# Designs tried in a protein design chat: VH-VL binders against Mucin-19 (Muc19). Part 32

Target 1, 175 residues: Mucin-19 (Muc19), of Mus musculus (Mouse) (q6pze0r851to1025)
Amino acid sequence: STCHVYGEGHFRTFDGESYSFDGLCQYTFLEDYCGQENGTFRILIESVPCCENGLTCSRKVIVTFQDQNIILQDGKVTAVQTAESTDCRERSANLYSIHTVGLYLIVKLLNGIILIWDKYTKVSVILDPSWQNKVCGLCGNNNGDLKDDFTTRHSSVAAGALEFANSWKTSQECS
Short names: E, the ipSAE of ESMFold2; O, the ipSAE of OpenDDE; V2, 0.75 times the mean of E and O plus 0.25 times the DockQ between their complexes.

## First folded at step 20 (VH-VL; framework fv_denrakibart)

Design dd4 (from dd1 with light chain Y38F; at its last look DockQ between E and O 0.91; V2 from the best seeds 0.81)
Fold by ESMFold2, look of step 20:
Structure dd4 (fold): chain C 175 residues (1-175), chain A 121 residues (1-121), chain B 113 residues (1-113)
Amino acid sequence: as target 1 above (175 residues)
Amino acid sequence: EVQLVQSGAEVKKPGESLKISCKGSGYSFTDYWIGWVRQMPGKGLEWMGIIYPRNSDTRYSPSFQGQVTISADKSISTAYLQWSSLKASDTAMYYCARIEYEYWSGYFDYWGQGTLVTVSS
Amino acid sequence: DIVMTQSPDSLAVSLGERATINCKSSQSVLYSDLNKNFLAWYQQKPGQPPKLLIYWASTRESGVPDRFSGSGSGTDFTLTISSLQAEDVAVYYCQQYYSTPYTFGQGTKVEIK
């Protein structure tokens, strides 16, 4: 199953719902927390505007995984530790593998999630079947049912994309 | 609905400049890479390079680097291929083509009709 | 750069019979983590621009007759026309999109015998 966003916020969820949302904040693209504290990852996105014309030039992607942030920005992938490591092995090489194919940067996370980024506006996530019904965010819940794809952060089903997408903002301080 | 319409055939002399165009319609022009492909008379297809119109990021085949300029004007949904000084060996058919976007690929899903460029003395 | 080599250069096939075109890349175009071969096939009829037939090595583009099929993986690929029709007279090109510059094979001309 695939979820993507491109351009000025044109989304397609894992279950095939298409919607547009032109948000200027940081949003949860995909996570397995879903109202619980025992999740293992978050994938956050931010639109980066062009300096010259108001179009979105790129998206910054932040993956929170195993006490580290994996950041896709400016055409590069970097890892930044978010907490003190208890392991003498502090390198991020085991968190992901990276491969450039054609125009795309492909990041495979240790948990099997594949993130594809064109280094600009397009971000895609591919999930294997083991993630069915285990995720939430702007990508929907991956349960095969379009009727509940607009499930908000608070587990209600929004009537429209705007309410749904704004519920996935990570900080109320941004507007 | 997706269409790529190229400018008409050109007859030029060596040393002249030329700019040919490719206008996209029926899709979001700034969201797709556009490529240029040369086909010399009786020969196969040659990938010349591509441009991403949103930011003008341009990638050339090494064989064409410095030989042509690929550009785009996103305000009129048009990509360009330009020579500052044509050679007789530039005589060819030139196609523009769109790179498929939705499935993180690199193949050309739509092609223009071609622009025949003839350079002779 | 990845060099794409097609064989044969030309092929004459009787109407209704099978045509087989081979394409070989100088290095693998398989991304194994997705099990995807970054290879496409195009048809170019006389006087026309190329037209996409097959992508991901074996996926048929919408509107392409099912007599066209693609197979192979890694470095060796095949386009098959199971029952040649008169309208299939064309030059066929493979193209890799695994690494820029994206490169085409030299082409294979298919004719009616």
Scores: ipSAE 0.682, ipTM 0.852, lowest interface PAE 1.5, mean pLDDT 88
Fold by OpenDDE, look of step 20:
Structure dd4 (fold): chain C 175 residues (1-175), chain A 121 residues (1-121), chain B 113 residues (1-113)
Amino acid sequence: as target 1 above (175 residues)
Amino acid sequence: EVQLVQSGAEVKKPGESLKISCKGSGYSFTDYWIGWVRQMPGKGLEWMGIIYPRNSDTRYSPSFQGQVTISADKSISTAYLQWSSLKASDTAMYYCARIEYEYWSGYFDYWGQGTLVTVSS
Amino acid sequence: DIVMTQSPDSLAVSLGERATINCKSSQSVLYSDLNKNFLAWYQQKPGQPPKLLIYWASTRESGVPDRFSGSGSGTDFTLTISSLQAEDVAVYYCQQYYSTPYTFGQGTKVEIK
């Protein structure tokens, strides 16, 4: 299953629900261990507006996976190891791979998650079937049910896209 | 309905400048790459380059780099192809086309009707 | 650059018979992690712009008749018209979009025998 965001905040969840949201905060695009302690991975997104006309120029993507932070920004990929990690560099080298195909940058994580970025507004995540019912965020819960795609951070179902998306802010101070 | 409408046929002399246009409608113009394809008389299709109207990111084929300029005006949903100095060898049909964006694509799903450019003394 | 080579350059086939066009890429256009071949086929009739027929090597565009099919993987691809119709007279092009610059094959002219 595939989740997408593009343009001025057009989303398509894993289960196929479409909605629009144009918030300017940082949001949880996808994570596991929903409502619990820190999971095994987290994908955050931030919209970067153009200076001229207020259009979204790009989306910054931050991938946290194990001891690695992978940042997609300004058409580039940077990786930073967390200071708390004592793992050898050799182990880190096998945690993810980066490929360029056509116009797209592709990050494949060791856990099978594939992130596709057009270096601008479009971010896609592909999950294998093993991730069914194991994720949450703006991408939905990937359970095959469109009716509960707007499941919030608090495990409730939002009435609309705005409430749903706002629940996935990484900081409530951002409005 | 998605449409790409190109400017009319051009008859020019060598050394003259030219700018042809491609106007998109029926979709979000800033969300799709637009490409230009050359087809010389009786010949095949040649990928010239593409532009992302949102920020005017442009990619050229090496064969056309420096030979033409691709640009876009997103305020009027229009892409352009221009020459500073035409040659007789520039005589061809020029197509604009939209790159599919739903998936990780690079194929052209919609095409303009083409602009015939004739350069002769 | 990836070079696309089609064969044959021209093909004459009787009405109702099978037409087969081959396309070879100088390097693989398969991305294994997605199991996708970045290959498209176009049809161009006289006096008309090209029309998309097949994408991802084997997926038919909406509205394309069932008699058109794409197959192949990696570097070798085939467009098949199972039963040639009069309206199928055209030049057919393959195109890779695995890496920029995207490139077309030289085209194959299909005519009625």
Scores: ipSAE 0.876, ipTM 0.936, lowest interface PAE 0.5, mean pLDDT 94
ESMFold2 (binder alone), look of step 20: mean pLDDT 94; pTM 0.958

Design dd5 (from cc4 with heavy chain E100Q; at its last look DockQ between E and O 0.84; V2 from the best seeds 0.79)
Fold by OpenDDE, look of step 20:
Structure dd5 (fold): chain C 175 residues (1-175), chain A 121 residues (1-121), chain B 113 residues (1-113)
Amino acid sequence: as target 1 above (175 residues)
Amino acid sequence: EVQLVQSGAEVKKPGESLKISCKGSGYSFTDYWIGWVRQMPGKGLEWMGIIYPRNSDTRYSPSFQGQVTISADKSISTAYLQWSSLKASDTAMYYCARLQYEYWSGYFDYWGQGTLVTVSS
Amino acid sequence: DIVMTQSPDSLAVSLGERATINCKSSQSVLYSDLNKNYLAWYQQKPGQPPKLLIYWASTRESGVPDRFSGSGSGTDFTLTISSLQAEDVAVYYCQQYYSTPYTFGQGTKVEIK
């Protein structure tokens, strides 16, 4: 299953729900925490506006996976190891791979998640079937039911896209 | 309906400058790359380059780098191909085409009708 | 740059017979993680712009007749017209979009015998 965001905030969830949202905060695009303390990964997105127009120029993507932070910004990928990790750099080399195909930068995580970035507004995530019902965020819950795709951070179903998306802000101070 | 409409045929002399246009409609112009393809008389298709109208990021084929300029005006949903100094060898049909962008692809799904450029003394 | 080579350059086939066009890439255009071949086929009739026929090596574009099919993987690809029709007279091109610059084959002219 695949989740997409592109342009001025056009989303397609794993279950196929389409909605539009153009918030300027940081949002949880996809994670497996889902209100629990124990998670393995988190993908955050932020819209970067153009200087000349209110048009979105790019989306910054931050991937947290184990002891690695992978940042997609300014057409580049940067990996930073968290300070809390005492594990040797050798283990980090096998946690993810980076590929360029055509116009796209592809990050493949060891857990089977594939992130595709066009270096601008389009971000896609491909999940293995094993991730069914195990994720949450702006991409939905990947449970095969379109009716509950707007499941909020609080495990309720939002009535609309705005309420749904706002629930996935990483900080409530951002409006 | 997605449409790409190109400017009319051009007859020029060597050394003259030229700018031809391609106007997109029926879709979000800033969300798709636009490419230019050259076809010399009786010859095959040549990939010239592509431009992303949102920020004017442009990618050229090495064969056309420095030979032409690709640009876009997103306010009027128009892409351009221009020459500073035409040569007789620039005589060809030029097509603009939309690069399909939905599924991480790079093929052209919609094409303009073409602009014939004739350069002769 | 990836070089695309088609064979044959020209093909004459009787009406109702099978036409086969081959396309070879100088390097693989298969991305294994997605299991996708970055290969497209186009049809160009006289006096017209090219028309997309096949993408991802084997997926038909909407509106394309069933007699057109694409196959192959990696470096070797084939466009097949199972039963040639009069309206199929055209030049056919393969194109890779695995890496920039994207490149076309030299084209194959299909005519009626």
Scores: ipSAE 0.881, ipTM 0.939, lowest interface PAE 0.5, mean pLDDT 94
Fold by ESMFold2, look of step 20:
Structure dd5 (fold): chain C 175 residues (1-175), chain A 121 residues (1-121), chain B 113 residues (1-113)
Amino acid sequence: as target 1 above (175 residues)
Amino acid sequence: EVQLVQSGAEVKKPGESLKISCKGSGYSFTDYWIGWVRQMPGKGLEWMGIIYPRNSDTRYSPSFQGQVTISADKSISTAYLQWSSLKASDTAMYYCARLQYEYWSGYFDYWGQGTLVTVSS
Amino acid sequence: DIVMTQSPDSLAVSLGERATINCKSSQSVLYSDLNKNYLAWYQQKPGQPPKLLIYWASTRESGVPDRFSGSGSGTDFTLTISSLQAEDVAVYYCQQYYSTPYTFGQGTKVEIK
């Protein structure tokens, strides 16, 4: 199953719902927490405006996975450990692999999630079937049912994309 | 309906400048790379380069680097191919094409009608 | 740069017979984690722009007749026209989109024998 975003916030969920949401904050693209504290990852996105303003130039992608932040920004993938460490060597290579194919950077996480980024606005996530019903966020819940793709952070089903998408904002202080 | 409409045929002399155009319609122009492809008389297709109109990121084939300039004006959904000083060897058909770019793809799904450029002394 | 080499350069096939065009890349165009071959085929009839036939090595573009099929993986690919029709007289090109610069094969001209 695949979730995709591009341009000025044009989304297609895992279950095939298409919607547009042009938010300027940081949002949960995909996570497995879903109201619980025992999740294993989050994928967050935010739009980066062009120099001429008003048009999105790229998306920054932040993956929190096994106490590290894996950051897709400025055409690069980097990992930063969240815990204090005296080890001068980075451990990021053991958590993901990167391949460049065509115009895309492809990041495969150790848990099998494949993240595809064109270095600009297009971000895609591919899940294998083992993730069915285990995820939430702007990508929907991956349960094969379009009726509940607009499930908010608080487990209610929104009538429209705006309420749904704003519920996935990571900070209430962003405006 | 996706369309790419190119400017008309050109007859030029060596040393003259030229800028030909490709106007896209029926789709989100800034979300797709536009490429230019040369076809010399009786020859095959040559990938010249591509531009991403959203930010003007431009990639050239090494054979064309420094020989032409690819540009775009996203406000009028138009890509350009230009020469500062034409040579007789620039005589060819030039196509613009849209790179299918969604979901990891990168093939040309729509093509312009072509612009014939003739450079003769 | 990935060099794409087609064979044969030209091919004469009787109406209704099978035409087979080969394309070989100097480097694999398969990305195994996605199981995708970054290979397309185009048809160009005289006086016309190229037209997309096949992408991902084997997926037929909408509106392309069933007699066109693509196969192969990695470095070796084949376009097959199972029963050549008069309107299939054209030059056929393969193209890789695995890495920039994207490159075309030199073309294969298909004629009726």
Scores: ipSAE 0.666, ipTM 0.847, lowest interface PAE 1.5, mean pLDDT 88
ESMFold2 (binder alone), look of step 20: mean pLDDT 95; pTM 0.963

Design dd6 (from cc4 with heavy chain S28K; at its last look DockQ between E and O 0.91; V2 from the best seeds 0.82)
Fold by OpenDDE, look of step 20:
Structure dd6 (fold): chain C 175 residues (1-175), chain A 121 residues (1-121), chain B 113 residues (1-113)
Amino acid sequence: as target 1 above (175 residues)
Amino acid sequence: EVQLVQSGAEVKKPGESLKISCKGSGYKFTDYWIGWVRQMPGKGLEWMGIIYPRNSDTRYSPSFQGQVTISADKSISTAYLQWSSLKASDTAMYYCARLEYEYWSGYFDYWGQGTLVTVSS
Amino acid sequence: DIVMTQSPDSLAVSLGERATINCKSSQSVLYSDLNKNYLAWYQQKPGQPPKLLIYWASTRESGVPDRFSGSGSGTDFTLTISSLQAEDVAVYYCQQYYSTPYTFGQGTKVEIK
């Protein structure tokens, strides 16, 4: 199953729900252990506007996976290891791989998640079948039911896209 | 309906400058790459380059790098191909085409009707 | 750059017979993680722009007749017209989009015998 966002905030969830949301905060695109603080991975997205008002030029993506932080920004991928894992550098080499195919940058995680980035506005995540019903965020819950795709951070179903998306802000101080 | 409409045929002399256009409609122009393809008389298709109208990121084939300039004006949904100094060897049909975007590909799903450029003394 | 080579350069086939066009890439255009071949086929009739026929090596574009099929993987690909029709007279091109610059084959002219 595939989730993606592109343009000025056009989303398609894993279950196929389409919605538009143009927020300027940081949002949880995808994570596991929904409602818990200690998941195994988290994908965050932030819109970067162009100089012209109303147009998104790019999306910054932050992938947290184990002791690795992978940042997609300015057309590049950078990886930062957390200070706590300095002694395990050898283990980090097999946690993810980076590929370029055509115009796209692809980050493949060891846990079966593939992230595809066009270096601008489009971000896609591909999950293997093992992730069914195990994820949440702006991408939905990947349970095969379109009706509950707007499941919020609080495990309720939002009435609309705005309420749904706002629930996935990483900070409530951001409006 | 997605359409790409190109400017009309051009007859030029060597040394002259030229700018031809490709106007997109029926879709969000800033969400798709636009490419240019050259076809010399009786020859095959040649990938020249592509441009992302959203920010004007441009990628050229090495064979065409420095030989032409690809640009876009997103305010009027138009892409351009231009020469500073035409050569007789630039005589060809030039096509603009939309690069497929939704499925992370690089094929052209929609094409303009082509612009014939004739350069002769 | 990935070089695309088609064979034959020209093909004459009787109406109703099978036409087969081959395309070889100098490097693999298969991305294994997605199991996708970054290969497309185009049809160009006289006096017309190219038309997309096949993408991902074997997927037909909407509106393309069933008699057109694409096959192959890696470096070797084939476009097949199961029963050639009069309207199929054209030049056919393969194109890889695995790496930039994207490149076309030299084309194969299909005519009626």
Scores: ipSAE 0.874, ipTM 0.934, lowest interface PAE 0.5, mean pLDDT 94
Fold by ESMFold2, look of step 20:
Formats: sequence, C-alpha cells, structure tokens
Structure dd6 (fold): chain C 175 residues (1-175), chain A 121 residues (1-121), chain B 113 residues (1-113)
Amino acid sequence: as target 1 above (175 residues)
Amino acid sequence: EVQLVQSGAEVKKPGESLKISCKGSGYKFTDYWIGWVRQMPGKGLEWMGIIYPRNSDTRYSPSFQGQVTISADKSISTAYLQWSSLKASDTAMYYCARLEYEYWSGYFDYWGQGTLVTVSS
Amino acid sequence: DIVMTQSPDSLAVSLGERATINCKSSQSVLYSDLNKNYLAWYQQKPGQPPKLLIYWASTRESGVPDRFSGSGSGTDFTLTISSLQAEDVAVYYCQQYYSTPYTFGQGTKVEIK
C-alpha cells in the first residue's frame, strides 16, 4: 500500500482516495495511536511555503519512533533523541537506514514502514502488509474500503476533505 | 493532454549564442522535472541534465556541466537550454522530456518534438 | 556514473520472429528494499522522438503492445519482441534512473532480415 502527498497538498490515501488540502499547520500523516495512548509511531507533516502565493516549496516530515524524532528537513535526515541521557551511537545502527536512490531519500524503519522523500514537496509512505487496518491520519485507515477513508481523529466519517483533514491538525492554536 | 512544444530549428555559426525553449502544457509544470537530451547525427541519446521548475534546482551530466545552461520560467511553463558560444560539435537534435515524478521514478514519460540545431562555418 | 552497454549494436530479424536486446549496467540498478529495478526502455522510430516502452524493467507503458516485454534484474536486462512486426523497426535504448546523472545505453538498431 502507498500513500503520498505532493505539490500544493495533493494526497492519495493507502486505499486510493484522492483529495486536495493545502493546510499551513502541522498534521498527522499517519499514526497507529488512533484514539489509544499506546501506539508505536507517528508521522507528521508541515508544508513550507514559497515566496509566491499558493506555492509550496517543501515539506518537513517528523517521525516519532522508538524514543527518537527522525526529522526530514532542508534536504537532510536527522535524529533527535529525548533529553534522557541515552547513548547516541545506538540510534542509527538499529532503528532506521537511509539511502539515496535517484532523486530521492529513502528511510526504512524496522517496523516495516518505508518513507520516500524528494527533499521538496513529495512525501510517500509504503506500508508492510502487517499494517493493514492499523493506521489512521491523512493517509486514511488502510482497510481497503473507500467509504470510511475520511475518518476523522474523533472516529466520525467526514463528508468532505476539508473537515477530514482539519481534524488531523496536531495543534488547535494553529489556524 | 500532456504536451511539450519546442522552439523551431536553428542554423547558426560558431561563436554565436542560442537559447531554445520547451513549453509544457496539460499538467502542473512545477510538479515535474524537465530534462534535456542530446542526439548527435547518427548517434544515440545523451542525458544532458534536468531542472525542477518549482525552485530551479538543476542537475547536469558531468559531460555538459559548464557547456550549457538549463533554466526555467515557471510563470510561462517554459524550460530553456542555452549556449553562450556555439561550436560545430553542438550540431545535434535536442529533446526536452518530462520525468515521471508521481512515484519515485526517473524515466521520461513525455517528449518534445525536438529542436534541430545546426552549427556550421 | 553508471555506464549502460547494449548488445548487439544492430540486429536483423525476420518478420514474426523473436528479437532480443540486451542491456548491462556497470553497477546494480536494483533497490532491493523495494524490489525495484530502475531501468526503462525506449523505442525511437526514424524521424521521431523516443517513446517510452517499459519502466521498472518489466512494466509496459499504457498502449504498448504485449509483444514487448522486459526482464532481468540487477545488472543484466533484456527487451524481447516476441513476434517482430514491420512497425517495430527502430532503435531501442535502455536507461537507468538509479543514480544521477541518469544514463542511456548506446542503442540497438532492429531491422527486418
């Protein structure tokens, strides 16, 4: 299954729903929390605008996984550990790998998630089959059913993309 | 319908400057890389370089770095290939082409009709 | 830079017979984590721009007849025309897109024998 976003917020969900949403806040691209507090990862996205109105220059991606924030920003991938005094050497050897293929940076996580980023606006996520029906967010729920792909953060099915996508905003202070 | 329309054939003398164009239509120009490909008479295809019109990020083949300039004007959906001083060895057909970019690819899905550049004394 | 080498340089095949074109890369173009070979094939008929035939080594572009097939992995790739037609007379190119600069093979000319 593949989800992606590119350009000025053109999304395609894991189940094949296409919609446009050009929000300027931080949003949950996908996560496995889905109303529970014991999830294992989150992938958040933010659009970085250009000087020209209505044009997105890039996307920042934040991955929370195994006590690390993996940040895709400014053409680079960095890991940010919590303030706990944890040995930094273990962060890169076991938790993820980074490859450059063609024009893309590819981040492979141990949990079967592959993240592909063009260093600019395009972000793609590929899920291992074990993630079927276990995720939520702007990428939909990966259950093979288009009828509930617009499931909001509050477990209701939105009538349209705007209501759906705004429900996945991570901070209500952003407007 | 995706189209790439190139400027017309050129006949030039060595030492002259030249700028040829490639206008994209039928898609959002800033979403795709545009590449230039040279084909010398009787020869194969040579990847010259690509540009991402959104931000003008430009990548050249080492063989062409410093020999040509690739640019784009996203306001008119047009990419350019430019020489400051032509040589007889620049005689060739020049194609622009669009990289398929929706996935993590790098092949050319649409091609312009070509611009023949002839440089002779 | 990844060098792409095609063989043969030219090939004469009788109508209705099989044509086989080989392409070898100087480095692997397989990204094993995605199981994807970053290899495309193009057809260029006389006086025309190139046309995409095959991408990801084996996937046919829409509208390409199924007599065209691609196979291979890693460094060794093959384009096969199962039953050559008169309109298949062209030069065929492979191209890698695994790393920049992207590169083409030198081309293989296919003719009627």
Scores: ipSAE 0.709, ipTM 0.859, lowest interface PAE 1.3, mean pLDDT 89
ESMFold2 (binder alone), look of step 20: mean pLDDT 95; pTM 0.960

## First folded at step 21 (VH-VL; framework fv_denrakibart)

Design ee1 (from dd3 with heavy chain S103P; at its last look DockQ between E and O 0.78; V2 from the best seeds 0.00; counts 0 for: pae E 2.02 > 2)
Fold by OpenDDE, look of step 21:
Structure ee1 (fold): chain C 175 residues (1-175), chain A 121 residues (1-121), chain B 113 residues (1-113)
Amino acid sequence: as target 1 above (175 residues)
Amino acid sequence: EVQLVQSGAEVKKPGESLKISCKGSGYSFTDYWIGWVRQMPGKGLEWMGIIYPRNSDTRYSPSFQGQVTISADKSISTAYLQWSSLKASDTAMYYCARIEYEPWSGYFDYWGQGTLVTVSS
Amino acid sequence: DIVMTQSPDSLAVSLGERATINCKSSQSVLYSDLNKNYLAWYQQKPGQPPKLLIYWASTRESGVPDRFSGSGSGTDFTLTISSLQAEDVAVYYCQQYYSTPYTFGQGTKVEIK
């Protein structure tokens, strides 16, 4: 299953729900924490506006996986090791791979998750079927049910896209 | 309906400058790459380059790098191909085409009707 | 740059017969993680712009008759017209979009025998 975001905040969840949202904060695109303490990955997105007002030029993507932070920004990928990791080089090499195919940058995580980025507004995540009903965020919960795709950070179902998306802000101070 | 409409045929002399246009409609112009393809008389298709209208990111074929300029005006959903100094060898049909976005592709799904450029003394 | 080479340059086939066009890339255009071949086929009739026929090596574009099929993987690809029709007279091009610059084959002219 695949989740997409592009343009001025057009989303398609894993289950196929389409909605639009153009917030200026940082949001949880996809994670497996889902209110629990024990998660393994988190993908955050935030819009980067163009110099011209009203248009999104890019989406910055931050992937946290194990002891690595992978940052997609300014058409580049950078990796930052978290403070929890003691061995810098050997562990990172096996945690993810990066590929450039056509116009796209592809990050493949060891857990099988594939992230595709066009270096601008388009972000896609491909999940193996094993991730069914194990994720949450703006991409939905990937459980095959469109009716509960708008499950909020608080494990409630939002009535609309705005409420849903706002619940996945990484900071409540951001409006 | 997605459409790409190109400017009309051009007859020019060597050394003259030229700018032809391709206007997109029926879709979000800023979300799709636009490419230019040259076809010399009786010859095949040549990938010239592409532009992302959202931020004017431009990629050229090495064969056309420095030979032409690709640009776009997103405010009017128009892409451009221009020469500073035409050569007789620039005589060709020029097509603009849209690159499909989904899923992560690079093929041209919609094409303009073409602009014939004739350069002769 | 990835070089695309088609064969043959021209093909004459009787109506109702099979037409086969080959396309070879100088390097693989398969991305294994997605199992996708970044290869497209186009049809260009006289006096017209090219038309997309096949993408991802084997997926037909909407509206394309089922007599057109694409196959192959990696570096070797084939466009097949199972039963050539009069309206299929055209030049056909393969194109890779695995890496920029994207490149076309030199084209194959298909005519009626």
Scores: ipSAE 0.874, ipTM 0.934, lowest interface PAE 0.5, mean pLDDT 94
Fold by ESMFold2, look of step 21:
Structure ee1 (fold): chain C 175 residues (1-175), chain A 121 residues (1-121), chain B 113 residues (1-113)
Amino acid sequence: as target 1 above (175 residues)
Amino acid sequence: EVQLVQSGAEVKKPGESLKISCKGSGYSFTDYWIGWVRQMPGKGLEWMGIIYPRNSDTRYSPSFQGQVTISADKSISTAYLQWSSLKASDTAMYYCARIEYEPWSGYFDYWGQGTLVTVSS
Amino acid sequence: DIVMTQSPDSLAVSLGERATINCKSSQSVLYSDLNKNYLAWYQQKPGQPPKLLIYWASTRESGVPDRFSGSGSGTDFTLTISSLQAEDVAVYYCQQYYSTPYTFGQGTKVEIK
């Protein structure tokens, strides 16, 4: 299953719902916490504006996976160990791999999640079937049911994209 | 309806400059790479290069690097192919084409009608 | 650069018969982690621009008749026209998009016997 965002916030969820949301904050694209305290990953996105009005130049992607922060920004991928890690290897390449194919940079995590980035506005996530019913965020819940694809962070079903997407904002201080 | 409309046929002499255009409509122009493809008379297709209009990121085939300039004006949804000094060997049909927007793609889903460039003395 | 080689250069096929076109790449165009072959097929009729037929080696573009099918993986690919019709007279090109520069095969001309 695949989820995408591109341009000025044009999304397609894992279950095939399409919507537009041009938020200027940081949002949860995908996570497995979903109201629990002990998830294993988060993928966060931020739109990076251009100098020109009304355009997004790129997206910053932040992946929290195990004890790593993997940051996709400015056409580059960097990884930072968390301060709580005690078993830091000098390089953590065993937790993810990076490939360039065609025009795209591809990050494959050990948990089977594949993140695809064009280095600009297009971000995609591919899940294998083992993630069915286990995720939430702007990409929806991947349960095969369009009726609840707008499930908010608080487990209510929103009537529209604006309420749904704003519920996935990571900081209430951003407006 | 997605359309790529190219400028009309050109008849030129060697040494002249030329800029041909490809105007995209019916889609978000800045979200798609646009490529140029040459077809010499009676020959196959040659990938010349591509441009991402949002930021003008441009990639050339080595065979065409330094021989042509690919550019775009996103304010009018138009991509360009330009020669500073035409040669008789530049006589060909030139197509613009759009790369499909789906992530990890690279194939051309829509093509312009072509611009015939004839360079003769 | 990945070189794409088609065979045959031309073929003549009777109406209603099967046409088979081969395309071979100098390097694999399969990205195994996604199980995707970065290969497309185009049709170019006389006096017309190319038209996309097949992408990802085997996926038919919307509106393309089901008599067109693609198969193969890695370095060896095939375009099949199961029952040739008069409107299928064209030159067919394969194209890889695994790495830049993207490259086309030299083309295969399909004619009616």
Scores: ipSAE 0.583, ipTM 0.820, lowest interface PAE 2.0, mean pLDDT 88
ESMFold2 (binder alone), look of step 21: mean pLDDT 94; pTM 0.956

